# Designs tried in a protein design chat: VHH binders against Protein ECM9 (ECM9). Part 5

Target 1, 377 residues: Protein ECM9 (ECM9), of Saccharomyces cerevisiae (q02202)
Amino acid sequence: MQSSLPLCREFFEKITAYLDYHDFRLTITANQPSITLPYYVDEKAHSIELIIFKTTFLSLFQEAHTYFNKTFSDQSGISNENIYYMTVGFLLTTPENKTVYNVHEDLLKRYFQDNSVLVIPDLLVKEVRLIQRLLCSSNNRINKSSSLWILYRKLFVLSLDANTLVLPDILFVFHSSGSQHFSNYYCWNTARWFYDNLPYNKRIELFNLTKRFCFQNVKDCSSWSALAYMVCQQEEKKTDNIRDFQRLTSSFNVPFKINKVDLNFQVQPADAFTQELVKWIDRTYAADWPPYLCLLQITKFNITLRIEMDSVLLTWRNEILNFEENSGHIKMINNTPIVPEKFSNDLLTSVNFAHFGYKKLFLNKFLDKNKKEQSDS
Key: E = the ipSAE of ESMFold2; O = the ipSAE of OpenDDE; V2 = 0.75 times the mean of E and O plus 0.25 times the DockQ between their complexes.

## First folded at step 1 (VHH)

Design g9 (framework vhh_8ghr_2)
Fold by ESMFold2-Fast, scan of step 1:
Structure g9 (fold): chain B 377 residues (1-377), chain A 123 residues (1-123)
Amino acid sequence: as target 1 above (377 residues)
Amino acid sequence: EVQLVESGGGLVQPGGSLRLSCAASGFTISDSYAIGWVRRAPGKGEELVARIYSSSGSTSYADSVKGRFTISADISKNTAYLQMNSLRVEDTAVYYCARLEYTYGSEYTFDYWGQGTLVTVSS
């Protein structure tokens, strides 16, 4: 008299129902004594938020895990549709479970060979929508899940099949997910993979999004590392990402076409970006390490950029000396500039100690990286 | 020789309906990869609003038109259609029928285009 996995199915339907909104948010929140609802939908003019209370989320966890345990001992009433809904429950509650992840992937792969295997209307459209919304959720257990990001790559590959007609909103996902979780490693690692595999037009958009995000999130090491990768002509890693893409297309029997010209083109010349970044650091008085590390990483693989940095190094050295004459010597501890206690209540001077301190750290590391390439004077 | 000819455009008031037709010659729709409707409006650029795959019959729509527009194909007449309901001022555009070849990275190569038909939604 009851449907197997009613909660898993219900949340799949709720998360995938809102097709016309680009701003969909999934939130898991503490129960409020005045509210007895298991969840509710907060619909605003330009956004939808599905708010799930913690007790309901735990019930979803229990439902999925109970059904999973049943699959080992009792095969009666087990359908591919129920297995799918169970795996959705795991993706929501325990996305790190590789066994259930593999079951989910196998179902999708079998579905693409024979659509009768899984009778769910608009399955791939809803699956892409589900995973995108999970990755854009405010829940850090979900939005930084390595399994969900790997699944997103696979869904992108599946979307290339002529019969599926699904267009993942990659740009929105990276911006939203990056904004929800500080230094989301798997988000920005996945952005590198997409950068290497997208056609030129989409690579331009992804590069520009990543650059804007970094300039707005100066402390985010993961996004800045991805930006450095996109600027740096790192052929070995690019080849690995392209091979991974080809492996996935073969695994899912997806025909694909590749534009070799698009894949070999750089969005922004490394020298132009380096000049822009140096000017940005100077203009903003950047007081956090990630922009400097980005600058260090892009110059590591480019001899021409190292030579062009000579004028920057001289300028920054003179700025540091002038600052130290007026404010005292910049002390570094564990690669962190120390603000003297006498200046702790002077925000401008504190920022300047960090700014010139990181310039000093950059100079030391840049010269150390180039030590073998320096000629004896 | 491939040719696509659109018809059915015109002036309509908000909330009205129009049905666009796309007659194909020099190829059969059933042998094509996909057929789509693309609109171009000043300031908005090019937008793929609807698409139908010949092999699967599966259809897709831009979020801006989903639930209002319906794409279909009549194989016997070698003609594709776009039924447009609940039209809005922002639907004003030149509508093109295009034969689509799916290329890399979720993008489409439009290898053949019709001449375009103007749809104007205003009072």
Scores: ipSAE 0.000, ipTM 0.129, lowest interface PAE 19.2, mean pLDDT 79

Design h1 (framework vhh_8h5u_2; at its last look DockQ between E and O 0.01; V2 from the best seeds 0.00; counts 0 for: pae E 22.9 > 2, off the site)
Fold by ESMFold2, look of step 2:
Order: structure tokens, then C-alpha cells, then sequence
Structure h1 (fold): chain B 377 residues (1-377), chain A 120 residues (1-120)
């Protein structure tokens, strides 16, 4: 006799149901007096928002939790499908519950070894859609769940098997998830992992998306750090990501290997990107630190690029001197330029204090790194 | 109706202490889907989070207040607290209590705030 999980099953069908969209957003929000529905679907020209009200969210947790507790005493209604739907409820409500995560993953591993383990139609397609749409949640605990991002890596590896025919929409996930939570470390660290393991054409697409995102979100430290990584590719971290990919392919028995030549391809050479970034800083009077830190990270340990930077450093040094002679010494507190009180209402001067202040900070850190590297040899 | 109300603000000298209170109605802080947070806003600045406590008792603080501020709750009174010690002039701000659903960085319920002024 089979016990049903009607709420968790309904959630699964709702979140996996939609086909034609360019953007998706999952929103969990307070109940409104005028709305009695458990879910609301807001369809627009090219985007869909699935809204889950708090009472529905709580009911999903209660149903999943009740079923989990029953697995210790009541053997009626225990089936692989019901266990799967229970874990779907937990992935939404408490994605970092390691016990339930491990149960979910075990069912997936068993399914990929023996498709009869779960008789859910189109399971792999629906699982990918589920995880991608969870990562598009406005809820911080779901969107920033390390467990869900790790599961997404595993689903990518599984999609490379010739028998699956599933292609994760990687650009959609990073665009949507990155835009919903400022400086999302897990999102952008996962983007680094994908960059190191994607084939040539997809690496180009991810690089261009990341670059566009950075220039549209100048203050986002996590995205700028990912862009710097993609431009210069730190060898030790790249090796770690490649080893993790190989470990996952082995654990799932996926017969796929990335050619080393493909893994070392650069989309944009570091010197070309550096010239572009310096020009952008100068042209826009950039007044936020992340672009400067990106530049500092890229120029580390590149002797040719460091020599070419000499002319930039001289130009910036002269600009800083001229500015300080005309407007006063730039005061720094905790490596942050301070706009003097007498200029607080002068927007142009305030921007200039930040702009030349960050150039000054960059110059100091660039020279300090040079001295430390020279001292080691 | 879900409501939070702040109290306990005032004028104190540098180095002094204040205890802010956040009274909740229409829900309980012990509900696993509501956390209590304290935020502050000085004139011309964005809101800054200074403390969060989950229904399970986990706490987080930014470095600017860590060791000086302590968040707590009293389930019997359905009230949260922010103990502020070693106050500095830069702590001057309007302090807001927020009931946060599932620990997100969104404000579900936001009080009117209570003014804290640190000066001679």
C-alpha cells in the first residue's frame, strides 16, 4: 500500500513543468490577504516567476519531515519514488540537510546504474530543471547552498554521458543566480570550476557572460575575482578543479576525458584584457575597488605585463600628484579613500577622490608585491 | 498582523552601553522560519546588518561590532535584544529590528527604528 506525498509531488511537477522561457525566478514570499492560492505563476514575454507562499513552503517542510520520521517505524507507503519526492521537499526547504542530501544523491546514483530504480518519467531532464530553478531562487539559503551547487556540478558530469541527451543551461544559471544575490561566492566559484572543465565553445560563452556581468555590476567582488581567475588561470586552482571533475567522472563511471589542450585555451589574452581594463578605468573614472583588484590579480607574476605596466604606473603617479597638488592629500582609512567634508556636496570632486585614491592604493600594492617577490630571490 | 517594534534607544557617552528590544506580535521567534536581525542606518548610508540570530540560536556579526554587540532572544516574552557595549561615535544611527523569513537577506517586517546617539 502506497502513501502519497501530495504536496511534494505537486511542487516537483510545478517547478519542472515549464518549457519556453529565457529567464526563470523562484520566489518565496509572505502570504497576501487577497491571494488564497498555494502557488502563483507570473508569465511575461520571455520570463516566468514561480511564487511559493510561506504557508505552502511550511506545509512542504512539514510533509517531507513527517514522511522522513515515518521511515523509522511505518513500512507502509515506503517506495523509492516517495523517498525521492521527500528529498525534493527537503532540497527546497533545508538544502543543507546532509542526511537527506545523501539519500537524494544515492537514489540518483542507483538510477544511473539501473533505470528501474525510479519510474519517474524524464527523470534526468526534470532533475536538471529542478536544480537549475532552485539555484534561481531569491531565497539566500537556497541560492547560496553549497550542496545544491555541488549537485549541479554532478549533474553536468552526468549530462556528458552519451546515453542521457541532457544539456544543462549553464549560461542561464550563472546569469540568473548571480544577479539575484550580490557577491555570490558559491555561484562564482562554481563558474570557475565550469570554466576549467568546459569545452572550447562553452568556455567562450561563460567568459563573455562573466565579463559582461562584471562591467554591469562593478561593485561585485566575487564576479570580478572570477573574471581575473578566467583571464590568468591560477595553475594550482585549475589543477584542483580538473582533479575534482575527473573524480566525479570516475565515481559515476562516465567515460569522458577533457583534452589538456582544450583546458589551457585562453579566451582573451591577459595583456589584451589588461589594456582594455586600464582604458576603461581611465575613461570612466572608475571609483570602485574591484576592477583595480582584478588588475592587480592579473598582473601578478607576469614579467612582460609588469614591464608594460611601467608606463601606466608613471601616468597614474603623475595624475595622482597633480590631483593632490590641486585638491589636497588623499586620506585613506582601512585602504578606503576618504572624501573630505568640504567636498561632500561636489559630486565630480568626490568621484575624483575615490578614483585617484584607488589608483594610489593600486600603485602601493603593486610596488609592495614587487618588493616581496624580489626579496624571495 | 505580523509586527515588530523597537525600543531602548537614546543618548549615551562614548564607552557606554545600551540594550535594544524588539517585541514581536503575530508570530513567534521560535518558529524555525523566522529569524531576528538588527540593522542600522546612518544618514546618507545604506542599511548595515549588525546582528542576526536564528530560531536555533546561531548568531552572526560583522567585524565592525563583533565582540561589542550581542544579540539574544527571550522566547517567553517573544522579544529579541541587542546588547551594545563599548559604544563609539560611529555607532550613531537609527537601529531597526527585522523579522527575517528563513534567514534571507530580505526584510519581511521592519519596524520604525530607534535612534541611538553616541556623543558627549
Amino acid sequence: as target 1 above (377 residues)
Amino acid sequence: EVQVVESGGGLVQPGGSLRLSCAASGFTFSDSYYAMGWYRQAPGNQHERVAIISSGGSTNYPDSVKGRFTISRDNAKNTGYLQMNSLKSEDTAVYYCAAEWYGSDTYDYWGQGTQVTVSS
Scores: ipSAE 0.000, ipTM 0.099, lowest interface PAE 22.9, mean pLDDT 79
Fold by OpenDDE, look of step 2:
Structure h1 (fold): chain B 377 residues (1-377), chain A 120 residues (1-120)
Amino acid sequence: as target 1 above (377 residues)
Amino acid sequence: EVQVVESGGGLVQPGGSLRLSCAASGFTFSDSYYAMGWYRQAPGNQHERVAIISSGGSTNYPDSVKGRFTISRDNAKNTGYLQMNSLKSEDTAVYYCAAEWYGSDTYDYWGQGTQVTVSS
C-alpha cells in the first residue's frame, strides 16, 4: 500500500487555494488552547491569511520525514505524487534541506521536459503560488531561505515559456516578503536578478516598487542596495545574472527567449534619480544611513554625477557647519552619529544629529573616494 | 484507498472494435496533476504505452495504434476510456490503465488489467 501523505496534501490544498489572491499571508503561530483545528483561515475581501499552528507544523514534518525514510530505505511503494507532497511538506518545515530541494527540482524538470504530453500550466501556477506564499510567510527561516529564492528564479524562467501562462504579480513577492522581515538579503538579491532579466515594462514596475519600498523603509539596507544597483548596474553583476538566467533556461530546456532587453536601458536616468534622492533626504530629514549609502554608491560610478553633486556637497557642508556651531560637534562611533546626553529628550535635535551626522559621513566618504581616484589616474 | 479497475476486454474478430473502461477511485483523473494512459503487455513482450491523455486533453499515440485507438475521459464519472477500432491479432494483450504524475515513465496508479484477444 502506497503510503499516503494526507497532512502534506491538505497543506498543499490550503496554500494553493485562492490562486487569484496575491495578498495571501502564511502565518505560523503557537497553539491556541481554544482552537483544536489544525488550520485557521481568515478570509477578508481582498486578502487571505492562512494560520498554521505549531502542532500542525510538526505533524507535517513528521509525516514527510516518515515517508522520506520509507522511500529512500525501501524502494517499495514509491509514487511521484507522494514524493511531491513530501517535498511540499519539507519546503515548509525544512526549506534549506538540499536533498529535498534536489528531489523537488528533479520533479519539476521531469514535468517540464515532456512538453508534448504533460504540459499542465495549472500545476505551474500552483507551484509558483506555493513558493510565493512561503517566501511571504511570517517565519524568518522560510522567507529568508536561499533555496526557496533560488527556486523562485527557476520558476520565473519556466513561466516565461511561450507555452506557459505568464504569471501575474510575479513582483509583489519582494515587497511582501521584505515587509515581513527586515533586510532580507536573498529577497533583494533576487530582485536584482529579476531586474536584469525582466522585459522593459516589468523592469519599470520593479524599479518603482523597489523605490517605493525603500522610501517607506529607510532602515532597510538590503532594499536600498538593490535600488542602487538598479540605478547603476555593475557590469560584472549584470553579466552574472544574465548568464545565470541562461543557465537555468538550458537546464529546464526552455527555449531561450532573448530578452530583447536593451542592456543599456535605464528606467530612470541616474542624474534624475540622484536629484530626487537628495531632495528626499533633505525633505524627510533622513536619519538612517541606507539612503546616503545609496547615494554614495550611485555617485561613485559616474564622473558626471560627481560633478553635479558639487553644489549639493557645498550646501550640505554649510548645513553641517551651521548645525555644529549651534548644537555642538557631531561625534561618530563606528560610523554612527552620537546624540549627546543633554539632547536625549529633545526628539528634534536627536533626529538632526543623525541627519546631519550621516550627511557628514557621506561627505567624508565621498571626498575620500575622489582623492583615491585622482591619485590612481 | 486508491483503486483502478479496467473493464471491457474480451474476444473479438480481426477488424472488430472494443471499448475499454478505467474506473478510478481515491483520486481524480481530471486533476491538473494527472495524465491518464493505457498500456498493454503481450506474452513475452514488454509493456507498451498505446495511448496517453494529459490533464489538458492532449493525446499521444504510438504509430502502431495511431488512427485506430482513441483515448478519452469522463470527468464526471472519473473514468477513462480506450476506443479500439480495426483490431488486429497483434493487438492481443492485457491492457492496463494508469495514472501518471509529472510525466515520467513511471505510473503512480494502475489496475489488474483486462484481457483483449483478437482472433478469427
Scores: ipSAE 0.040, ipTM 0.377, lowest interface PAE 2.7, mean pLDDT 87
Fold by ESMFold2-Fast, scan of step 1:
Structure h1 (fold): chain B 377 residues (1-377), chain A 120 residues (1-120)
Amino acid sequence: as target 1 above (377 residues)
Amino acid sequence: EVQVVESGGGLVQPGGSLRLSCAASGFTFSDSYYAMGWYRQAPGNQHERVAIISSGGSTNYPDSVKGRFTISRDNAKNTGYLQMNSLKSEDTAVYYCAAEWYGSDTYDYWGQGTQVTVSS
């Protein structure tokens, strides 16, 4: 039987090639009047970029959708292999189509019960590689897709099965995907899920990666929120993530279960991290809210840390007063410090207005939370 | 920290057999996440994977040794084995045991290697 999905097959093969390339990027770009190529591959020694022009991407979309519509019209020539390639085309072009996502997932589940359902050599290896490369792509619709991040969790669980040799490269994926899209909510939400289900060894690595990423990406609310979660003891959410993992292992009939002992160890004590974060804020003159919000979220779950913060609050209050005496009163509008126009040409003073402004905002919010908690007691 | 130690190498005649052992030791919280593999490097050749066994017990071999070599694992002893049968002169190499954890394309822990020489 002839393939009615030549583009879906071709892109599947291109994306799942190259064992030695960790840095595989997918780019969809506008057609250029002087370029007639449908796509091209830019190969470097240890990186590769597949660049697809918009008209070719639209052709891929049309191919997948035409075949999908054919399945409703009772036409001959429908095979599981063709259905699989059609679903790959949808994952590339419309990853939020849940109907096709469910078809894709169902084919994978059936393959694990009967490997004759799909006659694709090393299917799970290629599937893991495909989804990782999609999540690491430069296309914002793909790299932040909730459906693809959910599929990645499921592929991780499937990779624990006794019949597989491939393990997902989760650390590379979180770093790469986080770097490709500012504040990638589903990327960092998925990092929380992995943190709760990984053995202690890899939780340390994921925590350290998340912390380094946050310190290098001060404005990224999603990564900082994930870091705060990893530091805090949020037992209810941790329990939910563990139960979700167990449901997935049951759903895929995977006999593997995470060792519960690993799940009880905190990577870094909250007090040690709080001290590190305060010092980092002071040394870097942090001028963006996410580190301060992280500090608020960590301290509200620990009475001892709230008390310990008294010395930090006193120091920061004195710094604010000294700054305001020399530079004028810091005005806050919608929780954002306002830099006076007269300082627009003085970068250092402008940065200091933001820095001390956010310290002032932190002080006010911390004191309000402390008073509220005392009243509730 | 996890470490691996190889044993069982030596000189053998063509057509002979050797069994290599790889003992992993150290404190870990979960051994089930490690795949164990055997690699070799012959004079003038690049490193090549000879056998791999997943945490779940699945095995894989290149065509050059398939049917002649068998990898196995004893999880209770945290030890891997490579049974080499029908040895050929081209199997002469330093054999390395390696342990790989999730998502690493380089093995996290390598042994020192053991020499296997097939000669008459």
Scores: ipSAE 0.000, ipTM 0.243, lowest interface PAE 14.5, mean pLDDT 78
ESMFold2 (binder alone), look of step 2: mean pLDDT 78; pTM 0.788

Design h10 (framework vhh_8h5u_2)
Fold by ESMFold2-Fast, scan of step 1:
Structure h10 (fold): chain B 377 residues (1-377), chain A 123 residues (1-123)
Amino acid sequence: as target 1 above (377 residues)
Amino acid sequence: EVQVVESGGGLVQPGGSLRLSCAASGSIFSEDSYAMGWYRQAPGNQHERVAIIYSGGSTNYPDSVKGRFTISRDNAKNTGYLQMNSLKSEDTAVYYCARDEWSGSYLYEFDYWGQGTQVTVSS
């Protein structure tokens, strides 16, 4: 049967039909003279690309918006199923529309109170799959959407009794979304929320994923900020994330209680991590700021670590002095070490100017008498 | 070179049971850093995950098999298992054993896959 939302429904079915494919790409491209299809699926061994031509994308946009306008002005004969499909069309074409996001969330909330509200088989499973695939897509409008990341937290809460959202999928979403969009703020902010609300054993796996991601993505300020947060044990922000989780469980009438004892265990002692990070910086000749900012952030909230840093500071100061005696004074512009033109083609020396430059910047900020936070963005 | 080989598949009637085995070269199931899983593919469908056991021993199952399937491993024998009870016609598929080398780089696919073992549930 044809409905008033055939494209919205079709794309929902296409996105939710492919089991076990995590790498999902949504591509919008110009119409090609040799191709008469409205869209097609490019299926590879471990990835799927849904390719939508511009004319079809425009039709999808128009279908969703026309239905939205009709629903707002004339509410006679409007089905909840069609409203749901319309909201899916908005998530694909206009993901930051807060009005339609609220309609989508309200329908889900009503459905879990009364299953007769929506007649869609396995709705929670399909909704989880849909949102995860959107967050893992290469479309930067979608994978960094604050609304979709908030919805992901809500789906986690709704999945607590149903086991439809599992740790491997959660870990993959953070890795994939983080990899698709450099410094994905809402992705890594949501990882902090999951970290505070997961049981200890699952929290360990999320911490280890975040640490490995950071070591492989040295320039990613958002992932390194999340890692620093996980190490620092900031009680105020942790309390806020736990309260948000409790608010969501109450809002969706989910009878779940977190084991408070688990939430107080440290995944990795801050001193052990600090030693690991310092050694990693030294071994890799880290030439980008985020690891140094992470080190600065973790020492900010731990007075014992500040004292323990005295030996590191002395070692780094001596290394900087020895380097500057042999290669010339390291100049900084807007907190960035400058590589002299004469060394621009000397890879080792260029890396050393960046490496010792950021060590120098770290020392200056660490020893700052005002001890105020400095923005490095 | 690491190899995994599945066995234990066959023809069984609805309500029956099968135990699948996954034998591996080397000590891949003896290392706590590795997860192992069972996946299946029915004709015309994509691969579906049916069980995972993580490095720490935690297990996970989709709702379609939860309560009916049990994953386990014997690290001393370098062998993984899938106990399948109360089999349904919908469980008919080729079953694959996979091992994930958890480094954060291999989340897109498991590092090592077997050739698969056929399970057919029919009356």
Scores: ipSAE 0.000, ipTM 0.106, lowest interface PAE 21.3, mean pLDDT 78

Design h2 (framework vhh_8h5u_2)
Fold by ESMFold2-Fast, scan of step 1:
Structure h2 (fold): chain B 377 residues (1-377), chain A 120 residues (1-120)
Amino acid sequence: as target 1 above (377 residues)
Amino acid sequence: EVQVVESGGGLVQPGGSLRLSCAASGSIFSDYESAMGWYRQAPGNQHERVAIITSGGSTNYPDSVKGRFTISRDNAKNTGYLQMNSLKSEDTAVYYCARDFYSEGYFDYWGQGTQVTVSS
């Protein structure tokens, strides 16, 4: 038997295989070995990587688009399985194509109502596996795709139905996707959405993962912004995320009930986190802005935290004055501390200029926010 | 920490019976309206769903096992079961237990699985 979509089907099967591997990575690379290969599987004891070469990726693109163009005007007599495989090819090569995304989602919705619509064993399990592996890929077009992150939310909602339940590995996906793309906005915005809709015990796990990721990725503004959000509990945004979840459950006819009591519990009190963050900044000599911005965001409108910060502000001001007395005035350009050229080859002194410079920037912005808060009352 | 452990597999002759158990640690069943299910995979075949049971006790089975397999759960012991009767050679597979999506650290690996071999 011949297939109209051999590459789309083959890659669906390859990406959804390897059940015994928790750590599956999908890599698309321009680097080809001297021997021409369509793809390579690097299988180790506890991890597997599917490496797709750019030329094969382009062939996959061509196959999916050719099929789409051929069937665009008349879909009568076309197999739903072939349409599904075509849409998988688009998710891999052009994930922002809304028309094909809508076709893909419609097939899933119809399958959910009637399994005979699409004859693929355990389709929802394979779909979750596919989308998770795509979001964990090294391809920045795929791992930051807003369409794929939206589809992941929808798959999460579909997974809540008692008759079609699957287990999405949310924590692995956020850690892996965050690591694959620096400042992955859609990844960390989706983490906020999950945080607002997960039960308390899973919110603890997601919060702790986000905090550990931030402490290991000091420069990542997106993860630090998500962490600040989780600490501050912004009611308006939380309400929006909960409403979005409820609309999705209605759209897929999922009879799911959220435990409303859990929605009001904080994972870590803001004062405890603030104390931990200040100590972490001091101990690590943090020399990048995102932790300081996080500290500003969590203290912005909290009078109790503002008072607690008075001793920190005094300590940091004295440290800055002592440093400037010994090393010269810290110069700021566009809110960035400048390391004098004479110290550019001295790593310790360069780090200290950045560290005390960002402390100085924090103090200036913190005092401005306090004055603004007082005038707004 | 949450763990899922399957047990009760083994070698049986055609027409024989086995009872599989799925034990979970933690309060997996109490977080939401939790469901659990059994899945199986034979070498060279795709995963197939064998049975699902909701927290309220509603069950679903594919035609291949309907009337021969019975899924049940004991919420007080946080344990699920699959009673397999009138076993056939085509039932030979590794059987996996699945839990609610809130289960920690499990995707496709709802446990290490338990081998069921039906042979004369």
Scores: ipSAE 0.000, ipTM 0.125, lowest interface PAE 19.9, mean pLDDT 77

Design h3 (framework vhh_8h5u_2)
Fold by ESMFold2-Fast, scan of step 1:
Structure h3 (fold): chain B 377 residues (1-377), chain A 120 residues (1-120)
Amino acid sequence: as target 1 above (377 residues)
Amino acid sequence: EVQVVESGGGLVQPGGSLRLSCAASGFTFSEYDSAMGWYRQAPGNQHERVAIIYSGGSTNYPDSVKGRFTISRDNAKNTGYLQMNSLKSEDTAVYYCAADLWDSGEYDYWGQGTQVTVSS
């Protein structure tokens, strides 16, 4: 008897329900000895959390994989709906399985060409909702999946067809996914792709979200790298992202064109951002490298900004010299300021060594004579 | 049946070496973005983490074993390993293998433990 894939189907329906809730969280948690429930829904006024126990996720994995393995043996009567639900089970439990990812994507492409291929109500709406909720999940395995981020780009392109009327909530997804996984490379790499392909008003929103996120997450190298990219933007990388977008629109036969004028406008002038970042570093007494690296990447190859930095460099040099006269020489190991052991239990002095140490590292790298090209390509 | 089983423990002289194995069944490391760790517990002490390896191959060690212990896994054999070199009497403990299938910070499967004794 053919398996109906009850768990794969049930979780698809649960995750794609609750149309009006923007704050939907998917949580995978350890089983508790006294609780026999497979999952439960914690519904509040403005948020929903679907909490799934790990044993249930293992059962979901086993259901999907068992069906997949049986499909390779010659079975008549295989339905596209069952194949789709099986692929959903893989996206939840094994998102890096490229074979099943390709099957899932192929079903979506065939459905887009002929809706009779999959008899699932509001499939594209539910698919967008499913993938967004997976990317916003607390599970680091899922929220950093390169395959799911690639699928999200494709779903965004599909949503641009006027006949679909589906709008991905990209700002919420980047904020939520970035918050769930520290230094989420594929999240912030995808943000760069969206920045290069969004119209100007949406690029403003994404830039402001990225900047706010960075200022609230000082240690997050991936978000700060994305922010530096959005300010400095290298033409070669921008061209690649635009070409990829055009390739996807052609592949899905979506009649969408980006306004060329919109693509040439920077959201915030690099000089204004540089001034803001320097003031932010001083005001917050920043003691982590990513803001300084961002400042270095923005200023290093722009001669006008380098000249404007001269007064900042003089000020920071004097601060460092004054600190070192009172506290001793700041030592660096592997580009990290070392707090002397005698001060390691003094929080204020430890923060001072980090703050002035990273200012010192910035000065050394900015003025580095071993870099033959300081202002040229 | 989903489980992890340790082997390779025993008695060894100070300065010697041991290789612990952790055989997984019912799931595979190559199909998961999973963390696998080694923990130890000496009598009267709480569990201490001695090594972690993630799906991508990145590893973490506490200072007490760093440079002496090496964690690895063989996805083809579905087995994790802990190579212990330059063993000290302080390394005497029951060693546990633990698997976290969802990189959640909480381990789903724990082995029964294998005794390591470093003495004359």
Scores: ipSAE 0.000, ipTM 0.160, lowest interface PAE 18.5, mean pLDDT 79

